VHH binders against NACHT, LRR and PYD domains-containing protein 10 (NLRP10). Designs and how they scored, part 12

Target 1, 318 residues: NACHT, LRR and PYD domains-containing protein 10 (NLRP10), of Homo sapiens (Human) (q86w26r167to484)
Amino acid sequence: SLVVLQGSAGTGKTTLARKMVLDWATGTLYPGRFDYVFYVSCKEVVLLLESKLEQLLFWCCGDNQAPVTEILRQPERLLFILDGFDELQRPFEEKLKKRGLSPKESLLHLLIRRHTLPTCSLLITTRPLALRNLEPLLKQARHVHILGFSEEERARYFSSYFTDEKQADRAFDIVQKNDILYKACQVPGICWVVCSWLQGQMERGKVVLETPRNSTDIFMAYVSTFLPPDDDGGCSELSRHRVLRSLCSLAAEGIQHQRFLFEEAELRKHNLDGPRLAAFLSSNDYQLGLAIKKFYSFRHISFQDFFHAMSYLVKEDQ
Short names: E, the ipSAE of ESMFold2; O, the ipSAE of OpenDDE; V2, 0.75 times the mean of E and O plus 0.25 times the DockQ between their complexes.

## First folded at step 4 (VHH)

Design a21 (from v12 with A97R Q98G T106E P107F; framework vhh_vobarilizumab_d1)
Fold by ESMFold2-Fast, scan of step 4:
Structure a21 (fold): chain B 318 residues (1-318), chain A 120 residues (1-120)
Amino acid sequence: as target 1 above (318 residues)
Amino acid sequence: EVQLVESGGGLVQPGGSLRLSCAASGFTFSYYAMAWYRQAPGKGRELVAGITSEGSTSYADSVKGRFTISRDNAKNTLYLQMNSLRPEDTAVYYCARGRSFYTWGEFDYWGQGTLVTVSS
């Protein structure tokens, strides 16, 4: 089947797509339907050295020894998530053709047109503007519009998040009076971050006099609430900064390799102790073939995007 | 040991300007959010302005457009530029360190305060 998720920037298309991969891996989404789910960032596909299907699979698996023959044995049991079709660069494709190079985008076009792996399932996310370029490639597709949470859905989310009705009413009142927070809560992941932060403030008996003004401020408020304070100065300040830098490095590696799940070895590579970072990372045991493996993921998918963005800032500091 | 020392307070006429400074020591200044509070006689402490470690600023409605908070991380100094001063701005002004690099009202250290008097 082929489904197109359409929505404006910030409507949670990427968050939804990434959560679908995670929910599939835990067995809560499409149980028994797919053997492999591949997340493909359209903006990064240009970084591939070859435009072959095998190269794409190696990229998605993060391993040149991925069992391509096994993966391709039952193409009807594969799902490809093509995230951000609107980010494909048409002018660059034309330049590549003039140089006699095979554009990486042509492989994605073959998948979408059903010329490659015609029985696989596809999920495509895009902004409305790019539908004009996508629709000619499609013969039969379901279109789903992602608007994010409606005003009613945001109100229901706050009521469901808080166990105390009075806390729910207070938190929602604060958010409604701030246009930036209210609009940001259209994205489910940001809504969770905002609710978590406000609950922490209220439980600590703190007065919320001024609120975050953008999504970066919202995530920084959450981080400052749940990381240990560094009020000793010196060594404790350096330790906190190192933890933040390490989380940024892990997030950047995940974005680069388009992965949501990290093995303990990857955490150790970044000097991270998963159990000690429970506010930011969660772990689950997965049965993969003949083995049970433990994987970590960012507790909310939006954290990976946030820490990746922060990685540019911390690299300037060393 | 954490120390915050305010300076720059004084007597000014309505419509005048003052610049307050806060010298910080005993911690890595650039990592922390900082704020200015004030307390008028017989009133509680009021948050005037705050600045995060990343430089994002916030202001109380009563001072918005008139006051500007800024920081100089190289000098470990926090500033409050006060313009178009009103008699109602008369108060002791306190420098405060946030408990973290981002905060909106969570502060753990305060300075000694500096008195600002606005009268003719």
Scores: ipSAE 0.000, ipTM 0.134, lowest interface PAE 19.6, mean pLDDT 71

Design a22 (from v12 with A97V Q98E S100T T103I W104R T106E P107Y; framework vhh_vobarilizumab_d1)
Fold by ESMFold2-Fast, scan of step 4:
Structure a22 (fold): chain B 318 residues (1-318), chain A 120 residues (1-120)
Amino acid sequence: as target 1 above (318 residues)
Amino acid sequence: EVQLVESGGGLVQPGGSLRLSCAASGFTFSYYAMAWYRQAPGKGRELVAGITSEGSTSYADSVKGRFTISRDNAKNTLYLQMNSLRPEDTAVYYCAVERTFYIRGEYDYWGQGTLVTVSS
């Protein structure tokens, strides 16, 4: 079977996909149905050494000794979770020579079209904007829309996010009394942004008297918490503006070139360094042949979209 | 460099409780899914409980309703609250950090683990 989970940026598609793998591994989801479940992050597929099914399986297992022959004996007992089809990357170096799909992209397309492992099960997550590219590949698929958190799920999220019950109650009360924030928190990614912002304010002993009134204000509140302006020191204020400009530049370059993973050298090119970046970018180490290489990505795809939109408001002189 | 240090294990009678802790360093703790594994004498390593970066939890059938996994991102610490302990819970417990790609029970981990012994 093939199921497409679609939803807007930040609706928890990746969180759901990862939890499904965890639930299967602990025996609580699809008991006895699958021998192997492979989580494939579409933005990372470009890191494969070769565009071969064997390499994809080694990558998913984290082990070049993975028993490929055994794994492939019963394709009907395999589930592939293709997370973030809309984030499928095209390497810049290959884009100029290949105007079609890269070989690595072709592997996923063969799986989706049912030409490779036709009896396996597939779960694909994507934003609606990529359905034009996905639809021609689908033979038979069930579509499910992810709409985000119910009111009860929002309450549970706040309780789970904060270790301190009093802090959780206060944060949820602030959000509940603001209809715009409360509705925005239907999106799990926004819940994380809002909770992070409120936790930062409360830990710094600040009283939250004014709340954001739209998505731009929500992201700006988060930015202000982790890149606050100083009372004095023009150098610190200039540093904040430089970091924001650099994040906008990185996001714009990523959107323009369909890139979602960035090397450390690219961050240095944009003058992005330091512990403050952890609030906006996450990193992972990958084994590429004999080398371990670090790649960065925006914590949520909505941050990349937000900073890209902000690039129109932030002046770039060079 | 990633480091995970487990603590809180010990000897406890059946029906007792223990709280395990895992102190993490060398990475941005709040951005990664974390898990607890255990390995009983003469058996393979088993995934016990997991928690996503957003706080969603999952448990093996054998521990559901008895164990609670939680995290404190401010302290870079992962916890496992173990209640109503049974002799079959006797094992070395390991905490692990998720890789972006994983299959059945596969996580990256470091440290020696912490021994939990449940006997009368």
Scores: ipSAE 0.000, ipTM 0.297, lowest interface PAE 16.9, mean pLDDT 75

Design a23 (from v12 with G50T Q98Y S100D W104Y T106R P107L; framework vhh_vobarilizumab_d1)
Fold by ESMFold2-Fast, scan of step 4:
Structure a23 (fold): chain B 318 residues (1-318), chain A 120 residues (1-120)
Amino acid sequence: as target 1 above (318 residues)
Amino acid sequence: EVQLVESGGGLVQPGGSLRLSCAASGFTFSYYAMAWYRQAPGKGRELVATITSEGSTSYADSVKGRFTISRDNAKNTLYLQMNSLRPEDTAVYYCAAYRDFYTYGRLDYWGQGTLVTVSS
């Protein structure tokens, strides 16, 4: 089967796609249907211009000796999530032409056209405008339109998030007066981050004078609230810079290897064991055979993107 | 393609020791979590010990303090050191390879097993 998820910028398509991978890995989504779910960011497809299917599978698995023959034995038990088809634009096509390749010869186009692994399942996210380029590649597809939170749904979310009506009214007023923040809150996960940040500011008795201008500023405000500098009476076991660097390293490694769940040992490898980690990471117990094992994940999937982007600003141990 | 081969089983007296080995091939051993399971006659398979790709270990309560799981990534080999063996440790011991939920693959590979008999 092939499903196209379409929606405008800010509707949470990427967040939904990544959450689907996590929910599948934990057994909540599509139990018993797929042996492998591969997440492919179309923004990174340039790295795959001349790649064969085997190389894509090695990259998705993070293992250059992954059992490709076994993986491909039952292609009907494979799901590929192609995130951001609208990123496959003319610049990508021009790069293929410079190497003597046609756009129709790219691995992703062969998957979409069902020439490669015709029985696998595909989930494609895209902006509506790019459907003109996508539809010629499709024979049959189910289309789902993601609208995100309406303005009324955003108002209801703020009211339900804050139990104190005065805090809810104050937070909503701040967001409404900033068009960028208000639009960003169309994404439910961004709405959570914004509400969490504002609650933290109000609990610390701070007046919100300057508001964030974009999603990066929103996440930076959250980090500043929940990872403050050392004070005279505070815990000085971990400095702000040390924790930030470690979170960036964890996020970068996770994205590079397409991992969203981490073991306690992985956190220790990145020197992440402080009491402030609860603001950024959550833990859950998962069944692995007959054993119960604890895994950590970023509290919101967008945090992993944020810290990964932030990693290029950190000049230590790159 | 993927193969796990156990060895080191045998007959031992109560209080004795055995070291089991599992030779792995067909995958990048260092990226996988590994486990030892056992199956006593007439019973289901039970988990004995696990070791993650990072070296973190866990043990069943029945073997804690007596068994030690370890790995040698350079040799693609998993080990189980069994000390202070008891008659109730008698079972066929299996090694298994798990792709942890860090990535999209869930791979459970099994060996064919090695028999451990603890009797006088």
Scores: ipSAE 0.000, ipTM 0.216, lowest interface PAE 12.8, mean pLDDT 72

Design a24 (from v12 with A97K Q98H R99S T106L; framework vhh_vobarilizumab_d1)
Fold by ESMFold2-Fast, scan of step 4:
Structure a24 (fold): chain B 318 residues (1-318), chain A 120 residues (1-120)
Amino acid sequence: as target 1 above (318 residues)
Amino acid sequence: EVQLVESGGGLVQPGGSLRLSCAASGFTFSYYAMAWYRQAPGKGRELVAGITSEGSTSYADSVKGRFTISRDNAKNTLYLQMNSLRPEDTAVYYCAKHSSFYTWGLPDYWGQGTLVTVSS
């Protein structure tokens, strides 16, 4: 099956695509339907296209020893998420000729046209304008628009998030009175961050006198709530600044390699202790064919984007 | 206007079965993901089962193997087959429409709910 997920810039389609992979991995999305789900960033993978499908699979898995033969044994149990098809609308003919490749040898084009792995499932995200370039490649596809949370959905989210009705009413009142927070909450991942921050403030008995004015302020408020300064008694093993720097480094490496799932060894490489960072990182055991493997991910994929952006702001010359 | 009307709730003994139905109108049913939520006395609403526009299903751990969600696009109807019912399944069950083809996020429309009581 083939599904096209469309939305304007900033509607959270990349966040949704990555969330779908995480939800599949945790068993909450498409249970029992797929053995493997591959997230493919069109922005970068096009520049790394090889003649062999195995190179794409190695890139998606972040593992050059991925069992390609086992993965390809049942192609109908594979899902490819092609994120950002609008990045492919640039003239392929000129670029591929410089490499000595034809446009028809592009793996992404062959997948979309159903020439490579014709029984696999595809989910494609794109901006609406690029549909005119995508449509000639499609045989049968379902199209869906991403609209974000409605006003009623935001109200329901707050009532569902908080167990205490009075606390829910208070939090929603604060958000409704701040146009920036209210609009930001139309993005589900940001809505969760805002609710988590407000819950933390209320549980600590703090009065909310100043509210965030943009997405960066919202994430900084969350970080300040769940990663407090080192105790003046000198009992912290890790300074706040070092942990933030490590999270930024992990996020940057993940974005560079088109990954949002990290092994314990990768966390250790960045001097991160997963259990201590439960506010930012979650872990799950995933069944990959015949193997069970533990992966960590940012609790919300927007955190990875945020910490990556912060890596530039923290640099002294930036 | 979007309308979701549940039916099939009632009193049943432990180990029994019930089939819930939700009649949908006011939107193109086949394009959207649908779900069943429940709210037990003194508890918040929780997702029980979801189904995408293409028919892929998801279930809460507490109901896996006992409940089956399905849809009939020709009749604009969502179903929940509940088998091996337990006293802890006692709740008001809500039919819900999602804003897109997937079940991620909160629903944009809810039914009025139907009461399911599992008691001897």
Scores: ipSAE 0.000, ipTM 0.103, lowest interface PAE 20.7, mean pLDDT 71

Design a3 (from v12 with T106R; framework vhh_vobarilizumab_d1; at its last look DockQ between E and O 0.58; V2 from the best seeds 0.00; counts 0 for: pae E 4.9 > 2)
Fold by OpenDDE, look of step 5:
Structure a3 (fold): chain B 318 residues (1-318), chain A 120 residues (1-120)
Amino acid sequence: as target 1 above (318 residues)
Amino acid sequence: EVQLVESGGGLVQPGGSLRLSCAASGFTFSYYAMAWYRQAPGKGRELVAGITSEGSTSYADSVKGRFTISRDNAKNTLYLQMNSLRPEDTAVYYCAAQRSFYTWGRPDYWGQGTLVTVSS
């Protein structure tokens, strides 16, 4: 079977995909149907050492000694969850202006086209804009739209996010009184941004005087709240502006080159301190053969999109 | 150094409650899915409960409705609230950390375990 989960950024596709793997592991989902469920983050595929199915399976198993031969004997009992088809990355090597699909991309394409393991089950998540690229690869697929939070789910999210009940109630009241914020919180990713922003404001003892008028304002409010001051002790507007510009540059470069993972060296190139930018960037250690390498990514793809968009504004000020 | 340290195990009567804790260090806790496994005498290790990095939870049928898994990312701590304990719940309970792109059942890190004994 082939299922495509589509939804805009932040609708919870990744959350659902990961939940599915967990539910399978606990025996609550697809009992007896699958021997293996392989979660594949598409943005991470570029980190594979080899563009081979075997290597992909080793990667998914977290074990280079996984019984791949045995696994492949019953492909009909395998489920691949390809999370974030739209986030497939081009090789890090600047020089490879390769007009074509990377070998690693090709590997996944073969899987999607059912040339590789035609009897396995596939679940693919993607954003709507990327469907145009995915559709030609699909023979027969069921399409499912991922919708954001219901009203009840929004309320529940606030209650779960804030450990203090009073804070949760206050935050939710603010959001309910603002149609723009309330509507924005239909998107789980945006809901997180809003909650984080509100929490940050509360912790700083700041009264929310101006309410965001659109999604851009929401992100700006968040960014303004969490941009770190420069080491020189003075929260100079100039320092904050520099960091913002650097984040925009990083994001823009990533989007331009279809890159979503960044090496520490790349951050340094942009004069960014990864650990200090935890509000915007996440880090993960990846095992590349015998080596462990740290990569950074924006906490959510929506941040990268936002900073990319902002890059056009910042350039105009130069 | 990566460490997972379980605590809260002990002897409890049937119908009783225990709360297990797992203190994590040496890695970015918030990026990992966490889980509780248990191993009863003479049996294999089994997944009891899991929680994703996003906070989604799942339970084995044997503990559903009785056990609650939770996490505090600020404290780098995983919890397992165990209610209505049964003799069959007697086992060594292990805390485990797993990256999201790995298949469940292959944790990256294991704790040393804490013994839970349910007996009259």
Scores: ipSAE 0.635, ipTM 0.886, lowest interface PAE 0.8, mean pLDDT 89
Fold by ESMFold2-Fast, scan of step 4:
Structure a3 (fold): chain B 318 residues (1-318), chain A 120 residues (1-120)
Amino acid sequence: as target 1 above (318 residues)
Amino acid sequence: EVQLVESGGGLVQPGGSLRLSCAASGFTFSYYAMAWYRQAPGKGRELVAGITSEGSTSYADSVKGRFTISRDNAKNTLYLQMNSLRPEDTAVYYCAAQRSFYTWGRPDYWGQGTLVTVSS
């Protein structure tokens, strides 16, 4: 069977997908139905040495000694969770040559079309914008829509985000008094951005003097908190603007080339440095053959969308 | 070097409580899913409780309502609060870390284990 789970950026699709794998492992979900449940991050599939099923299984199991023959003995007892189909990256030219595949003949496309392991079960998460690319690959699929936080869920989120109840109460009070912020927090990813911004302000002893009026203002408030201008204006303000411009360029290049993972060399090309980018970029080390390589990604896909949108404003400012 | 160091195990009477801690070093703790496994004498290791990098939790039926898993990313520490302990909970408890995109049951890193004995 095949299920498509769709929802806007930040609606908790990845959180739900990873919880499903954990719930299966504890015996809570699908008891006795599957021998293996594999979580596959679509943005990371490009890192496979070869675009072959065996390599995907080695990746999911964390080692090259995974019992592929045993795993594939009963394909009807396998579930693959393909998380973030909209983040599926275009393969690098070098990898295409090594795999002998065109960009249109990816392993995940063969799984979705049911050409590879036709009896396995699939759960696919995606943003709606990628449905046009996904639907031609589907035969029969059930569709499930993820809605954002209810008003009660927003209140619970603030209470769980902040360790200190007084901080939680202050943050939620600020958000409730602003209809735009309150409505924006229906999207869990934006709720996280808002909470992170408010926590940063409180921990730095700042009073929230101005409240955001739209989603762009919310992201700008976050940026101002975690990439503040220096106390001595002038040169430091120019430096800040240059970092913002570089983040915008990285985001735009990523969207243009359908890339969501960036090598250290790509960050250097844009004059970006890891220590100051931790608020915006996450990193992971990957074992690729005999080499360990560090890759960066925007902490939330909405950051890449935000900085890409800002790239037009930066061009106008020039 | 990667290390997971458990503490807090010991002897406790039935109905008692213990809090286990796991101090992690050598990797970016906040990016990893964390879990507690246990192994009773003569049995295989079983998943007791897990917590994703996003903070979602799940528990084996045998411990639901009695055990609480939590993490402190600032301190690189994983916890297991064990309440209403039973003789059947006697086991060596292992802390484990895995990348969020791997299958559960095949962690990247294991601790050395801490013994919990529930007996009168």
Scores: ipSAE 0.496, ipTM 0.847, lowest interface PAE 2.3, mean pLDDT 79
Fold by ESMFold2, look of step 5:
Structure a3 (fold): chain B 318 residues (1-318), chain A 120 residues (1-120)
Amino acid sequence: as target 1 above (318 residues)
Amino acid sequence: EVQLVESGGGLVQPGGSLRLSCAASGFTFSYYAMAWYRQAPGKGRELVAGITSEGSTSYADSVKGRFTISRDNAKNTLYLQMNSLRPEDTAVYYCAAQRSFYTWGRPDYWGQGTLVTVSS
């Protein structure tokens, strides 16, 4: 069987996929159905040095001694979770194709097309934007949509976020008047950013006459909240502007090359201190041959897209 | 260099409670799924509870409702609150860390274990 989980960036597809693996391991989900579950991050698969199925299994297991023959004896008892189909890194794939080798995406395509291990189970997560590239590969797929917060869940979130019921009612009323804001609050992380912005306005005694008209304005509120201040309060806006420009340039370079993983040297090239920017960047250690190497990425693909788009803005008003 | 150090085990009467801790060092704790396993005398190790790097939890049926797994990423510490303990909970409890989700029971790192004995 083949299931496609789709949803906008930030709706928790990866968190859900990882919880499914854990629930399987404890016996809560699919008890007795699968002998092995393999989690594959599509963002990270570009780091795989070879393209053979056994190398993918070694990669997923973190063990070059994984019992490949035994694993493959009963393919119908295998589940592969291909997380983030929209996050495949095209530049690395293109470099290998130019060398006459097309190992990484081609292997995943063979799995998806059911040419490799046709009896295994597949779960694929993706943003809807990538469905154009995914749908031609699918035979029979069940589609599941992750929508984020329901209307009831959004109302509960506002009620719990604000300690004062009157503030919660005012904030929710403001959001309900703006369909774009209301829809954006389906994403839990964005809902927090919106609530934080509104709380700050109310605490300052300001009247909200105009609300954000697009997703860019919502992300700007997040940026304003989480960009680190400089050591001099009188210069915090200048320092934040410099950091913002650096994040935009990193994102632009990433989009230009369709790259989602960045080395420390690339951060230095853009004057970015990765550890200081944990609200926007995450890091992970990866086994590459004999060595462990650290890579950074934007916490969500939507941040990379957002900062890239923002790089074309002249400047924010005041 | 990598260490997982359990503490909090001991002797407890049936119906009692214990809180296990696991201090982690030598790796980036927040990026790993963490779990508690146990091994009773003469038995294999079994997964008791797990928690993803994002905080999602899951429990074996035998402990559901009685045990609570949690983590503090700022302190690099994993916890297991064990309530309503029974004699069949007697085992050595192991802290484990796993980066790959290929099959639970093959963690990247293991602790040395802490003994929990539920007498009577």
Scores: ipSAE 0.246, ipTM 0.724, lowest interface PAE 4.9, mean pLDDT 77
ESMFold2 (binder alone), look of step 5: mean pLDDT 89; pTM 0.903

Design a4 (from v12 with S100D T106K; framework vhh_vobarilizumab_d1)
Fold by ESMFold2-Fast, scan of step 4:
Structure a4 (fold): chain B 318 residues (1-318), chain A 120 residues (1-120)
Amino acid sequence: as target 1 above (318 residues)
Amino acid sequence: EVQLVESGGGLVQPGGSLRLSCAASGFTFSYYAMAWYRQAPGKGRELVAGITSEGSTSYADSVKGRFTISRDNAKNTLYLQMNSLRPEDTAVYYCAAQRDFYTWGKPDYWGQGTLVTVSS
């Protein structure tokens, strides 16, 4: 079977996909149905050494000694979760015209078309925009829409985000009293941004005097709080503008090429210091052959979308 | 270097409670999914409870409603609150760290374990 989970940026598709893998591992989800469940981050597929099923399995297991022959013995007992189809390098539409230019993308294409492991189960998460590229490849699929957090789920998120119950209650109270913030927190990614911003304000003893009026204001409040220097002691508008322009440049580069992982050298090309920008960028070390290489990505896809959109405003001003 | 150090194990009577802690160092704790596994004498290690980097939790049926997993990213510490303990909960409990649970729940890093004995 094949299921497509679709929803706008930040609606918790990745959080749901990871939760499903965990629920399967504890025996809560699909008990007795699958022997293996593989989580495949589409943005990371570009890091595969070869476009072979064996390499994908080694990658998913984090172990190049994984028992591939045993795993593939009963393909009908396998589930692949392809998370973030919209984050594959280069859209499938372009790749259909230039078949064979990206073997890594071709492997996922073969899985989706059911040419590779036709009896396995697939779960694909994507933003709606990518459905135009995905639908021509689908033989038969069920579609599920992710609408975002319910009111109860928002309350639970705040309680889980803040380890201090008193801080959680204060943050949620601020959000509940502001209709714009409360509705915006229906999007899990924005909920994370709002919680991070409020935590920063509370830890610095700041009073929230002005509340955001829309999503752009929410992101700008977060950006203004966390741009270097790391604390408020030395932040200046000129330093903020320079870093903001660089983040916009990085985001635009990524969106243009549908690339979401960046090498440290690429950050330096944009005058960005990855470790100092932990509020916006996350990093992971990947073993590529004999080398361990660090890659950066925006902490949330909505940050990359936000900075890309802001790149037009910055360009017009310059 | 990566280290996971468990504490809080001990002897407790049936129906009692224990809180296990796992102190993590040498990696960016907030990026990792964390889990508690246990191994009873003569049995393999089983996943008891897990928590994603985003804070989503899941429990094995045998402990659901009795155990609570939680994390404190500021302190780089994982917790397991164990209530209504039963003799069959007797095991060595292991803290584990895993990047995104990509496969059948095989962790990247293991702690050394802490013994929990539930006996009268």
Scores: ipSAE 0.361, ipTM 0.793, lowest interface PAE 3.3, mean pLDDT 78

